# Ledger of designs, part 7: VHH binders against Chlorophyllide a oxygenase, chloroplastic (CAO)

Target 1, 101 residues: Chlorophyllide a oxygenase, chloroplastic (CAO), of Arabidopsis thaliana (Mouse-ear cress) (q9mba1r221to321)
Amino acid sequence: WYPVAFTADLKHDTMVPIECFEQPWVIFRGEDGKPGCVRNTCAHRACPLDLGTVNEGRIQCPYHGWEYSTDGECKKMPSTKLLKVKIKSLPCLEQEGMIWI

## First folded at step 23 (VHH)

Design f5 (from c3 with T100H)
Fold by ESMFold2, last read:
Structure f5 (fold): chain B 101 residues (1-101), chain A 118 residues (1-118)
Amino acid sequence: as target 1 above (101 residues)
Amino acid sequence: EVQLVESGGGVVQPGGSLRLSCAASGFTFSEWAMNWVRQAPGKGPEWVSSISWRGSYTLYADSVKGRFTISRDNSKNTLYLQMNSLRPEDTALYYCARDHYPDAFDISSQGTLVTVSS
């Protein structure tokens, strides 16, 4: 396990972009308040997700508005019917004032 | 009927500028990412630029970075391409295309010819 962020830095509407394992990741809180870690690359056109927003536990890509939950599943596609699309996620836990992956 | 209709092509001297427009109708333009594509005589199509649905994220082919600017006005259902510092190798048929996963582009305009020549 690697510590990558302080608990206090991760609020319900913020995100923490990180680079780990030579890949870009982004950490944000789900609707239940638990942290999650997903690839910082939208499946649609590889847009960095950290350029978007976090609203009510989902991260929204700025390119076409796709929303992802903390497990990487795409939950919303504003202009097309929802397809089964998932981006990579990492195990993520919160302990001892830190976020770990 | 879904339509994309482009305009603004023509003949321009090297170093000059043109602004292409692409008017959209028959679909909710503000919900779609958009693209410009060009095809030079005797060549295959070359992707030029993309813009996100709200206009906040743009992407350019290396050959046009710093010279071309993609933009959109969602209140007018219009996509634009500002082309500056034009070169003879920019001569091509330019068309706009609606971005669609997984097909890349599901609707394209017919194209407008841009000729850069002395």
Scores: ipSAE 0.028, ipTM 0.402, lowest interface PAE 6.3, mean pLDDT 80
Fold by OpenDDE, look of step 23:
Structure f5 (fold): chain B 101 residues (1-101), chain A 118 residues (1-118)
Amino acid sequence: as target 1 above (101 residues)
Amino acid sequence: EVQLVESGGGVVQPGGSLRLSCAASGFTFSEWAMNWVRQAPGKGPEWVSSISWRGSYTLYADSVKGRFTISRDNSKNTLYLQMNSLRPEDTALYYCARDHYPDAFDISSQGTLVTVSS
C-alpha cells in the first residue's frame, strides 16, 4: 500500500487521475462513499474517464456516457443494451487522510 | 427505421469551405456519439471525426485536424461538419455514421459528395 491522493481532494463528485504501474488510473468515490480505483480508459473507445463526471458513485465517460462502478463494472450504456463489460480495478482504501492503493 | 441523411456537399476550390449536415431520425439522437466518415474514389472508408453524445468531446483524424470542426444540435437531431481550408485530397463522399459497439462505424446512408478542385 502506498498513498496516491489526499482524502480532501476526493469528494463525492470529483475524481483524481493517477499514473501507477505505468498505467493510467482514476480514483473516485463509489455509491457507498468508499474510494475506488479503476483504469482511466473506457472499454468502449479508450476515452479517458477522468474527462467525464462522477454520477452517484459511478464515473461516466464523456464520449458515450458509459458508467462504471468502483469495481470496474459497466453499469450503464445509454445507446445500447447493457452488456457485460468490466475494466480493471485496484484495491483502494482511505486511511489517515490519504487514499491508498 | 434509422435514417441518416447527409447534405451540404458540392464543388469548391482549394482553400474553400463547406458545411455538411446530417439529419438523423428513427433513434434517440442525443444518446449516440456520432461520426463523419469519408470515402474517396478508389479508396476505402476513412474516419474523419467523432463527437460525443453531448458534444463535449471531439476527435479528429490528423489529416483534418485544425481544418474541420464537428458539432451537433441535439434539439434538431442534426450533426454538422464545418470544413475549412479544403484540399483536393479532401474530395470524397462524406457519410454520417453512428458509433456501434462492439463494431466500428456502420455506413448505410447515401452520403454527400465533396469535390475540391481548381
Scores: ipSAE 0.755, ipTM 0.883, lowest interface PAE 0.6, mean pLDDT 94
Fold by OpenDDE, fold request of step 24:
Structure f5 (fold): chain B 101 residues (1-101), chain A 118 residues (1-118)
Amino acid sequence: as target 1 above (101 residues)
Amino acid sequence: EVQLVESGGGVVQPGGSLRLSCAASGFTFSEWAMNWVRQAPGKGPEWVSSISWRGSYTLYADSVKGRFTISRDNSKNTLYLQMNSLRPEDTALYYCARDHYPDAFDISSQGTLVTVSS
C-alpha cells in the first residue's frame, strides 16, 4: 500500500486522476462513500473518465454517458441496452487522511 | 423509425461560411452521441466531427479543426455544423449519423450538398 491522494481532495462529487503502474487511473467515492480506483479509460471509445462527473457513487463518461461503479462494472448505457462490461479496478482504502492503493 | 434529415447545404465561395442542420426523429436524441460525416466525389465517407450526448465533449478531424464547430440542441432534436473558412476540398455531401463504431457509419439519410468553388 502507498498513498496516492488526500482524503480532503476526494469529496462525494469529485474525483482524482492518478498515474500508477504506468497506467491512468481515477479515484472516486462509491455509493457507500468508500473510495474506489478504476482505469481512467471508458470501455466504449477510450474516453478519459475524469473528464466526466461522479453521480450517485458512479463515474459517468462525458462522451456517451456510460457509468461505472468502484469495482469497474458498467451500470448504465444510455443509448443501448445494458451489456456486461467491466473495466479494471484496484483495491483502495482510506486511512490517516490519505487514499491508498 | 429512425429519421435524420440534413439541410443547409449550398454553393459558396472559398472563405465563405455555411451552417448545416440535422433534424432527428424516431429515437431519443438526447441519449446519443452524434457525428457529421462527408463524402466527396469519387471518395469514401470521411469522418468530420463528433459531439457527446449532452454536448459537453466534441471531437474534430484535423482537416476541419479551428474552422468547423459542432453543436446540438437536445430540446429541438437538432444537430448543427457551423462551417467557416470553407475550402474547395470541403466540397462533399454531408451526413449526420448516430454514433456506433469509430470506423463505421450508419448513413441512411439523403445528406446535404456543400459545394465550395470560385
Scores: ipSAE 0.786, ipTM 0.890, lowest interface PAE 0.5, mean pLDDT 95
Fold by ESMFold2, look of step 23:
Structure f5 (fold): chain B 101 residues (1-101), chain A 118 residues (1-118)
Amino acid sequence: as target 1 above (101 residues)
Amino acid sequence: EVQLVESGGGVVQPGGSLRLSCAASGFTFSEWAMNWVRQAPGKGPEWVSSISWRGSYTLYADSVKGRFTISRDNSKNTLYLQMNSLRPEDTALYYCARDHYPDAFDISSQGTLVTVSS
Protein backbone atom coordinates (compact mmCIF):
# COMPACT_ATOMS: atom_id res chain seq x y z
CA TRP B 1 0.00 0.00 0.00
CA TYR B 2 1.16 3.58 -0.79
CA PRO B 3 0.08 6.60 1.26
CA VAL B 4 -0.78 9.31 -1.31
CA ALA B 5 -2.88 11.96 0.44
CA PHE B 6 -4.01 13.21 3.85
CA THR B 7 -7.65 12.60 4.77
CA ALA B 8 -8.07 16.31 5.52
CA ASP B 9 -7.04 17.29 2.00
CA LEU B 10 -9.78 15.26 0.34
CA LYS B 11 -13.12 17.04 0.59
CA HIS B 12 -16.43 16.00 -0.96
CA ASP B 13 -15.90 18.27 -3.99
CA THR B 14 -12.12 18.18 -4.42
CA MET B 15 -9.63 15.82 -5.95
CA VAL B 16 -5.98 14.90 -5.54
CA PRO B 17 -3.99 14.13 -8.70
CA ILE B 18 -1.07 11.77 -8.22
CA GLU B 19 1.45 9.83 -10.24
CA CYS B 20 2.02 6.26 -9.17
CA PHE B 21 3.14 3.13 -11.04
CA GLU B 22 4.33 5.45 -13.86
CA GLN B 23 0.73 6.47 -14.62
CA PRO B 24 -1.43 9.47 -13.74
CA TRP B 25 -4.24 8.89 -11.23
CA VAL B 26 -6.76 11.06 -9.45
CA ILE B 27 -8.34 10.52 -6.05
CA PHE B 28 -11.80 11.81 -5.16
CA ARG B 29 -14.66 10.92 -2.82
CA GLY B 30 -17.60 8.90 -4.10
CA GLU B 31 -21.27 9.26 -3.30
CA ASP B 32 -20.80 7.30 -0.07
CA GLY B 33 -17.98 9.62 1.05
CA LYS B 34 -15.30 6.95 0.60
CA PRO B 35 -12.21 7.69 -1.47
CA GLY B 36 -11.62 6.18 -4.89
CA CYS B 37 -8.73 6.26 -7.33
CA VAL B 38 -9.18 6.30 -11.10
CA ARG B 39 -6.95 6.88 -14.09
CA ASN B 40 -6.54 10.62 -14.62
CA THR B 41 -7.53 10.37 -18.27
CA CYS B 42 -11.02 10.69 -19.72
CA ALA B 43 -11.84 7.93 -22.20
CA HIS B 44 -13.35 10.38 -24.70
CA ARG B 45 -10.40 12.60 -25.69
CA ALA B 46 -7.80 11.72 -23.04
CA CYS B 47 -8.46 14.96 -21.19
CA PRO B 48 -6.93 15.01 -17.67
CA LEU B 49 -9.81 14.52 -15.23
CA ASP B 50 -8.17 16.58 -12.51
CA LEU B 51 -8.88 19.67 -14.65
CA GLY B 52 -12.59 19.03 -14.11
CA THR B 53 -14.95 18.99 -11.13
CA VAL B 54 -16.40 16.55 -8.63
CA ASN B 55 -20.20 16.59 -8.36
CA GLU B 56 -22.25 14.22 -6.18
CA GLY B 57 -19.46 11.64 -5.99
CA ARG B 58 -18.62 11.66 -9.69
CA ILE B 59 -15.69 13.31 -11.42
CA GLN B 60 -16.69 15.33 -14.49
CA CYS B 61 -14.31 15.72 -17.39
CA PRO B 62 -14.00 19.35 -18.53
CA TYR B 63 -13.89 18.42 -22.24
CA HIS B 64 -17.41 17.15 -22.88
CA GLY B 65 -18.80 16.56 -19.39
CA TRP B 66 -18.46 12.77 -19.10
CA GLU B 67 -18.79 11.68 -15.47
CA TYR B 68 -17.08 8.76 -13.79
CA SER B 69 -17.75 7.01 -10.49
CA THR B 70 -14.95 5.88 -8.19
CA ASP B 71 -14.89 2.44 -9.80
CA GLY B 72 -14.09 4.03 -13.17
CA GLU B 73 -17.47 3.46 -14.79
CA CYS B 74 -18.76 6.29 -16.96
CA LYS B 75 -22.15 7.24 -15.50
CA LYS B 76 -23.11 10.22 -17.62
CA MET B 77 -22.43 11.45 -21.14
CA PRO B 78 -24.09 14.84 -21.72
CA SER B 79 -25.85 15.31 -25.07
CA THR B 80 -25.61 11.61 -26.05
CA LYS B 81 -26.91 8.20 -25.02
CA LEU B 82 -24.83 6.66 -22.26
CA LEU B 83 -22.37 4.12 -23.64
CA LYS B 84 -20.63 1.33 -21.75
CA VAL B 85 -17.24 2.88 -20.95
CA LYS B 86 -14.94 2.26 -18.01
CA ILE B 87 -11.53 3.64 -17.07
CA LYS B 88 -9.04 1.88 -14.83
CA SER B 89 -9.36 2.19 -11.06
CA LEU B 90 -7.16 1.17 -8.14
CA PRO B 91 -8.07 -0.14 -4.69
CA CYS B 92 -8.30 2.78 -2.32
CA LEU B 93 -8.76 2.99 1.44
CA GLU B 94 -8.75 5.61 4.17
CA GLN B 95 -6.81 4.79 7.31
CA GLU B 96 -4.68 6.54 9.95
CA GLY B 97 -5.51 10.01 8.61
CA MET B 98 -4.25 9.05 5.16
CA ILE B 99 -5.54 7.85 1.81
CA TRP B 100 -3.80 4.69 0.52
CA ILE B 101 -3.65 2.93 -2.85
CA GLU A 1 -32.33 23.06 -37.45
CA VAL A 2 -28.79 22.34 -36.36
CA GLN A 3 -26.33 24.38 -38.40
CA LEU A 4 -22.69 25.39 -38.48
CA VAL A 5 -21.67 28.20 -40.87
CA GLU A 6 -18.07 29.23 -41.25
CA SER A 7 -16.45 32.31 -42.73
CA GLY A 8 -13.13 34.08 -43.00
CA GLY A 9 -11.36 32.02 -45.65
CA GLY A 10 -9.44 33.46 -48.55
CA VAL A 11 -6.06 33.83 -50.24
CA VAL A 12 -3.07 34.88 -48.18
CA GLN A 13 0.68 35.01 -48.71
CA PRO A 14 3.02 32.72 -46.78
CA GLY A 15 3.67 34.12 -43.32
CA GLY A 16 0.29 35.79 -43.26
CA SER A 17 -2.64 35.38 -40.90
CA LEU A 18 -6.34 34.62 -41.13
CA ARG A 19 -9.07 34.23 -38.55
CA LEU A 20 -11.85 31.76 -39.24
CA SER A 21 -15.25 32.01 -37.57
CA CYS A 22 -17.92 29.34 -37.18
CA ALA A 23 -21.43 30.39 -36.17
CA ALA A 24 -23.60 27.77 -34.50
CA SER A 25 -27.39 27.61 -34.37
CA GLY A 26 -30.12 25.12 -33.55
CA PHE A 27 -28.38 23.53 -30.56
CA THR A 28 -26.98 24.53 -27.18
CA PHE A 29 -23.46 25.47 -28.30
CA SER A 30 -22.10 25.83 -24.76
CA GLU A 31 -22.76 22.13 -24.04
CA TRP A 32 -20.51 20.82 -26.83
CA ALA A 33 -16.82 20.52 -27.47
CA MET A 34 -15.88 21.78 -30.93
CA ASN A 35 -13.26 21.05 -33.56
CA TRP A 36 -11.59 22.47 -36.65
CA VAL A 37 -10.81 20.02 -39.43
CA ARG A 38 -9.14 20.64 -42.78
CA GLN A 39 -8.96 18.79 -46.05
CA ALA A 40 -6.27 19.57 -48.59
CA PRO A 41 -7.08 19.02 -52.27
CA GLY A 42 -7.01 15.32 -53.08
CA LYS A 43 -6.37 14.25 -49.48
CA GLY A 44 -8.45 12.95 -46.60
CA PRO A 45 -9.61 15.05 -43.68
CA GLU A 46 -7.04 16.09 -41.07
CA TRP A 47 -7.98 17.06 -37.55
CA VAL A 48 -6.55 20.48 -36.66
CA SER A 49 -7.72 21.53 -33.22
CA SER A 50 -10.24 20.89 -30.45
CA ILE A 51 -11.66 23.03 -27.65
CA SER A 52 -13.62 21.93 -24.59
CA TRP A 53 -17.22 23.02 -24.06
CA ARG A 54 -16.23 25.93 -21.78
CA GLY A 55 -13.00 26.75 -23.57
CA SER A 56 -10.66 25.71 -20.75
CA TYR A 57 -8.95 22.79 -22.54
CA THR A 58 -7.51 22.94 -26.06
CA LEU A 59 -5.68 20.50 -28.29
CA TYR A 60 -3.71 21.00 -31.50
CA ALA A 61 -2.26 18.81 -34.21
CA ASP A 62 1.55 18.90 -34.18
CA SER A 63 1.55 20.45 -37.65
CA VAL A 64 -0.18 23.62 -36.39
CA LYS A 65 0.92 23.80 -32.75
CA GLY A 66 2.32 27.20 -31.87
CA ARG A 67 0.83 28.84 -34.99
CA PHE A 68 -2.92 28.28 -34.64
CA THR A 69 -5.14 29.21 -31.71
CA ILE A 70 -8.64 27.82 -31.20
CA SER A 71 -11.11 29.82 -29.13
CA ARG A 72 -14.82 30.21 -28.57
CA ASP A 73 -17.32 32.80 -27.40
CA ASN A 74 -20.28 30.96 -25.92
CA SER A 75 -22.29 34.18 -25.58
CA LYS A 76 -22.13 34.57 -29.38
CA ASN A 77 -22.36 30.82 -30.20
CA THR A 78 -19.19 31.22 -32.21
CA LEU A 79 -16.03 29.14 -32.62
CA TYR A 80 -12.78 30.70 -33.90
CA LEU A 81 -9.47 29.62 -35.37
CA GLN A 82 -6.66 32.17 -35.45
CA MET A 83 -4.12 31.04 -38.03
CA ASN A 84 -0.71 32.73 -37.94
CA SER A 85 2.52 32.11 -39.84
CA LEU A 86 0.61 30.40 -42.61
CA ARG A 87 2.44 28.05 -44.96
CA PRO A 88 1.55 26.69 -48.40
CA GLU A 89 0.87 23.27 -46.82
CA ASP A 90 -1.92 24.85 -44.76
CA THR A 91 -3.92 25.27 -47.99
CA ALA A 92 -7.16 23.36 -47.47
CA LEU A 93 -10.88 23.48 -47.02
CA TYR A 94 -11.40 24.30 -43.34
CA TYR A 95 -14.59 23.35 -41.55
CA CYS A 96 -15.83 23.30 -38.00
CA ALA A 97 -17.37 20.23 -36.46
CA ARG A 98 -19.30 19.34 -33.33
CA ASP A 99 -17.59 16.67 -31.27
CA HIS A 100 -19.63 13.47 -30.87
CA TYR A 101 -18.60 10.09 -29.53
CA PRO A 102 -18.38 7.48 -31.11
CA ASP A 103 -18.47 9.06 -34.60
CA ALA A 104 -15.93 11.79 -33.68
CA PHE A 105 -18.04 14.48 -35.41
CA ASP A 106 -21.78 14.35 -35.96
CA ILE A 107 -22.32 17.80 -37.52
CA SER A 108 -19.97 19.82 -39.66
CA SER A 109 -20.04 22.99 -41.69
CA GLN A 110 -19.58 23.04 -45.46
CA GLY A 111 -16.12 24.57 -45.27
CA THR A 112 -14.25 27.71 -46.26
CA LEU A 113 -11.24 27.56 -48.55
CA VAL A 114 -7.92 28.85 -47.29
CA THR A 115 -5.25 29.25 -49.94
CA VAL A 116 -1.68 30.11 -48.97
CA SER A 117 0.38 30.98 -52.02
CA SER A 118 2.68 33.50 -53.37
Scores: ipSAE 0.049, ipTM 0.417, lowest interface PAE 5.8, mean pLDDT 79
Fold by ESMFold2, last read:
Structure f5 (fold): chain B 101 residues (1-101), chain A 118 residues (1-118)
Amino acid sequence: as target 1 above (101 residues)
Amino acid sequence: EVQLVESGGGVVQPGGSLRLSCAASGFTFSEWAMNWVRQAPGKGPEWVSSISWRGSYTLYADSVKGRFTISRDNSKNTLYLQMNSLRPEDTALYYCARDHYPDAFDISSQGTLVTVSS
């Protein structure tokens, strides 16, 4: 396991970008309050997700407003019909005041 | 009727500048990412630049990075490409295109010719 963030730094509407396993990831809290870790690249045009926002447990990409849940599933595509798209996610633990992947 | 109509092409000397415009109608422009593409005589299409729906994220081909700037004005439904430090190899038909997954572009304009020559 790899400790990557403090619990206190991760609020319901914030995100923590990290570099781990030689790839960019972003950590945010889902609607249930649990942390999740997804690849820090939107499936469309590879826009970094940490440039976007977290709303109600979903991270929104600034490129087309695609929203992803903590398991990496795309839940919303504002300008087109929702397609089945998923980005890579990692297991994520919260314990001992830290977030682990 | 969905339309993209570009303007601003012409002939300039090397080192010069041009600004291309692309006027959009028939769709909600502010909900779509946009692109510029060019095609030099006798060659295939080359992607030039992309801009996110609100303009906060931009991408450029390596060949134009630092010289070209993509922008948009969603209140005027208009996409722009500012082209500085133009070179003869920038000579091409330039057109704008609406970004669409999984296709790269679903709607494009007819193009405006840019010629860089002394």
Scores: ipSAE 0.037, ipTM 0.404, lowest interface PAE 6.1, mean pLDDT 79
Fold by OpenDDE, fold request of step 24:
Structure f5 (fold): chain B 101 residues (1-101), chain A 118 residues (1-118)
Amino acid sequence: as target 1 above (101 residues)
Amino acid sequence: EVQLVESGGGVVQPGGSLRLSCAASGFTFSEWAMNWVRQAPGKGPEWVSSISWRGSYTLYADSVKGRFTISRDNSKNTLYLQMNSLRPEDTALYYCARDHYPDAFDISSQGTLVTVSS
């Protein structure tokens, strides 16, 4: 575990993009308010998710509106039937004013 | 029935400008990312530009980057393509196409012809 972001920077409607393990990730708060960390690349067209928004604990891709939960599971596809799609996620925890992965 | 109707094409000189429009109907336009695709005579379809469902995210082919601007008005169910600094190689039929998962363009419309010639 190592700190990657400050708790103060991670509001319910904000996200924090980070570079870890030579890959892009994005941290955001889930529906339960706990931080999650998923790949900062939408499974559809590889759009950076940090360019989007956080809606009710899900990160939404600005390209097609695909929404992902903190575990990387795609929960919404506005223009198509929901398919089983999942992006990579990392364990994430919050303590001592920091977000850790 | 899904309908896409392109308009705004015409004949222009090199360096000129055109603004294309695409009127969409038969589906929830605001839920779809949209694309412009063009096809020159004797060539296959070429992707030109894409715009996100809400319009906040745009992509362009290298060949048109800096010259073309894609936009949309979801309240009017209309897609636009502002084409500036047109070149002869931009001559083509231009199609409006919905963005399909995973990577497909549905070209079913007649398109609008853009001719760039001296």
Scores: ipSAE 0.785, ipTM 0.890, lowest interface PAE 0.5, mean pLDDT 94
Fold by ESMFold2, fold request of step 24:
Structure f5 (fold): chain B 101 residues (1-101), chain A 118 residues (1-118)
Amino acid sequence: as target 1 above (101 residues)
Amino acid sequence: EVQLVESGGGVVQPGGSLRLSCAASGFTFSEWAMNWVRQAPGKGPEWVSSISWRGSYTLYADSVKGRFTISRDNSKNTLYLQMNSLRPEDTALYYCARDHYPDAFDISSQGTLVTVSS
């Protein structure tokens, strides 16, 4: 486990981009308020997800509006039929005032 | 019907500027990322630039970075390409295309010819 962010820095509408394990990741809170960690790369055009927004527990890519839950599953594709697409996620927990991967 | 119609092509001298427009109709333009693509004489199509659905994220081919600027006006359903410092190798048929997953353009315009020559 690696500490990567303070609990207080991760609000329901914010993201914490990090680089860990030689890859880009982004941390955000899901609908249940728990933190999640996903690859900082949208499956559509490889757009960095941290350039987008977090809305009601989903991170929305700024390119075409694809939304991902904290497990990396794409939950919404605004202009097309929802396809089964998933990006890489890491285990993530909140403990001792910190967020860990 | 879904349609993309471009304008603004023509003949320009090296070092000159030209602005292309692409008018969209028949679909909700503000929900789609858009692209400019060009095809030079004797070559296959070459991607030039992309812009996100709200215009907040742009991407350029290395050959045009710093010279071309993609933009959009969602209130007018129009996509733009500002082309500065034009070179003879920029001579091509330029067309706009709607981005579609998986990584294909599902509609495109017919194209407007840009010729850079003295």
Scores: ipSAE 0.055, ipTM 0.440, lowest interface PAE 5.8, mean pLDDT 80
Fold by OpenDDE, last read:
Structure f5 (fold): chain B 101 residues (1-101), chain A 118 residues (1-118)
Amino acid sequence: as target 1 above (101 residues)
Amino acid sequence: EVQLVESGGGVVQPGGSLRLSCAASGFTFSEWAMNWVRQAPGKGPEWVSSISWRGSYTLYADSVKGRFTISRDNSKNTLYLQMNSLRPEDTALYYCARDHYPDAFDISSQGTLVTVSS
């Protein structure tokens, strides 16, 4: 486990982009309030997700509005039928004022 | 039925400006990212610009970056393209097009003609 962010920086409507293991990731809180970590790249057209918003525990891509849960599953596609799409995620936990992956 | 109707084209001198509009109907406009595409005489379609569904995210082809501005008014179901510092090579038929998953444009409208000439 590696500390990658402060708990204080991770509000319900904020996100923390990080670079780990030579890849871009983004940390945000899920519907249950627990932190999650997913690839910082939308599966649609590779838009950085940290440019978007966190809405009700899902991270939303600013380009087309695709939303992802903390497990990386796409939960919303505004302009099309919802397809089974998933981006990579990492285990994430909160302890001692820090977010760990 | 999905309809996209472009307007605002015309003849302008180099360095001039035009503002294109695209009236959308037959679908929920606010749920779609939109694009401008153009086709010059004797050439294939060329992507010009894209705008996100809520307008907060925009992309431009290198050929028009800094000169063109894409915008939208979701309350009016209208897409816009402000074209400044026009060049002869901007001469083309300009189309409004929706994004289709994963990466396609529905160029089915008649377009609006932009002619840049001295």
Scores: ipSAE 0.786, ipTM 0.890, lowest interface PAE 0.5, mean pLDDT 94

Design f5 (from c3 with T100H)
Fold by OpenDDE, last read:
Structure f5 (fold): chain B 101 residues (1-101), chain A 118 residues (1-118)
Amino acid sequence: as target 1 above (101 residues)
Amino acid sequence: EVQLVESGGGVVQPGGSLRLSCAASGFTFSEWAMNWVRQAPGKGPEWVSSISWRGSYTLYADSVKGRFTISRDNSKNTLYLQMNSLRPEDTALYYCARDHYPDAFDISSQGTLVTVSS
């Protein structure tokens, strides 16, 4: 486990982009309030997700509004029917004022 | 019925400016990322610019970057393209098009003609 963000920086409506394992990731709080970590790249057009928003525990891509849960599963596609789409995710935990992956 | 109606085209001299509009109807405009595409006579369609569903994210072709600005007003169901520092090579029919998954868009409108000539 590696500390990658401060608990104080991770509000319910904020996110923390990080570089880990030579890849871009983004940390945000899920619907249950627990931190999650997913690839910082939307499966649709590779848009960075950290440019978007966190809505009700899902990270939303600013381009087309695709939303992902902390497990990387796409939960919303505003302009099309919802398809089975998933991006990579990492195990994430919160402890001692830090977010760990 | 989905409708996209472009307007604002015309004849301008090099260095001039135009502002194109696209009136959308028949679908929930605010849920769709939108594009401008152009087609010059004798050439294939060329992507010009894209804008996110809420307008916070924009993309431009290298050929128009720094000169064109895409924007939208979702309350008016309207897409815009501000075209500055126009060049003869910008001469084309300009179309607005919805952004379809996975990576295509349909050109089904009549377009608006932009002619840049001295």
Scores: ipSAE 0.794, ipTM 0.894, lowest interface PAE 0.5, mean pLDDT 95
Fold by ESMFold2, fold request of step 24:
Structure f5 (fold): chain B 101 residues (1-101), chain A 118 residues (1-118)
Amino acid sequence: as target 1 above (101 residues)
Amino acid sequence: EVQLVESGGGVVQPGGSLRLSCAASGFTFSEWAMNWVRQAPGKGPEWVSSISWRGSYTLYADSVKGRFTISRDNSKNTLYLQMNSLRPEDTALYYCARDHYPDAFDISSQGTLVTVSS
């Protein structure tokens, strides 16, 4: 486990971008309030997800509005039929005032 | 009926500028990322630029970066491409296209010819 963020910095509507394992990741809170870590790259156009928004536990890509849950599943595609799309995620826990992956 | 109609093409001298417009109708423009694509005579299509659905994220091909600017006005359903410092190699048919995963583009305009020559 690697500590990558402070619990206090991860609010319900914020994102914490990190670089780990030579890849960009982003940490945000799901609808249940628990942190998740997903690849900081939208499946559509590789757009950095941390340039977008977090609303009610989903991170929304700024490119085309695709929304991802903390497990990396794409849950909404505003302009097209929802397809089975998933981005990589890492195990993530909150412990001892920190977020770990 | 879904439609994209561009305008603003023509003949310009090297170093000149043109602004292309692409008017959208028949779909909710503000829900779609948009692209400009060009095709030089006798060559295949070349992607030029992309803009996110709300305009906050833009991408450019290396060949046009620093010279072309993509923009949009969602209240007017219009996509723009400002082309500055034009070169003869920019001569092509330019068209706008609606971004569609996984097929890249699902509709496009007819195209407007841009000719850069003396």
Scores: ipSAE 0.041, ipTM 0.417, lowest interface PAE 5.8, mean pLDDT 79
Fold by ESMFold2, last read:
Structure f5 (fold): chain B 101 residues (1-101), chain A 118 residues (1-118)
Amino acid sequence: as target 1 above (101 residues)
Amino acid sequence: EVQLVESGGGVVQPGGSLRLSCAASGFTFSEWAMNWVRQAPGKGPEWVSSISWRGSYTLYADSVKGRFTISRDNSKNTLYLQMNSLRPEDTALYYCARDHYPDAFDISSQGTLVTVSS
């Protein structure tokens, strides 16, 4: 487990981008308030997700508005038919005032 | 009726600049990522640049990176391409297109012709 962010920095509508394991990730809170860690890369055009927004526990890519839950599943594709798409996620733990992956 | 109307093309000397415009109507422009695509005489279409629906993320083909700038004004339903340091190999018919997954371009317009020659 690696500590990568402070609990106090991760609010319900914010994102914490990190670089770990030689790859970009982003941490945000899901609908239940628990943290999740997903690749900081939208599946469509590789847009960095941290340039987008977090709304109701979903991270929205700024390119076409694709929304991802904390497990990496794409939940919404505004301009096209919803396809079964999932981006990579890491196990994520909140403990001792820190977020761990 | 979806319409995309390009303008701003013309004849320019090498090293010159042009600014292309693409006026959009018949769809919600602010919900679409947009592309510029060009087609040189006798060649197939070549992707040039993309911009995210809100304008915060842009991509460029290597051949134009550092010379061309894509932008948009969602309040005016208009897409732009600022082309600087133009070269003869930039001579082409330029189209704007809506971005479709997976990697499809919806080209249904006349385009605007850019000719770079001395």
Scores: ipSAE 0.013, ipTM 0.330, lowest interface PAE 7.7, mean pLDDT 78
Fold by OpenDDE, fold request of step 24:
Structure f5 (fold): chain B 101 residues (1-101), chain A 118 residues (1-118)
Amino acid sequence: as target 1 above (101 residues)
Amino acid sequence: EVQLVESGGGVVQPGGSLRLSCAASGFTFSEWAMNWVRQAPGKGPEWVSSISWRGSYTLYADSVKGRFTISRDNSKNTLYLQMNSLRPEDTALYYCARDHYPDAFDISSQGTLVTVSS
């Protein structure tokens, strides 16, 4: 575990992009308020998710509106029939004012 | 029935400008990323630009970057393409097309002809 973001910077409607393990990731709060960390790349067209928004605990891709939960599962596809799609996620926790992965 | 109707094409001199429109119907326009594609005579279709479902994210072919601007008005179900600094090589039939999962688009409309000639 190592700290990657400040708790104060991670609000319910904000996200924090990070680079870890030579890959882009994005941290955001899920529906339960707990931080999650998923690959910062939409499964659809590889759009960076940090360019989008956090909506009700899901990160929304700005390109096509695909939404992902903190576990990486795609929950919405506005223009596409929902398929079982999932992006990579990392364990994430909040402690001592920091977000850890 | 899905309908896309392009308009705004015409004849312009090099360096001129045109604004294309695409009227969409038969589907929830605001839920779809949209594309402009063009086809020059004797050539295959060429992707020109894409715009996200809500317009905040745009992509352009290198050949049109800095000259073309894609936009949309979801309240009007309309897609736009502002074309500036037009070049003869921009001459083509221009189509608007929906983005299709996973990464394709179709050309099923009539298109609008853009002719750039001195």
Scores: ipSAE 0.763, ipTM 0.879, lowest interface PAE 0.5, mean pLDDT 94

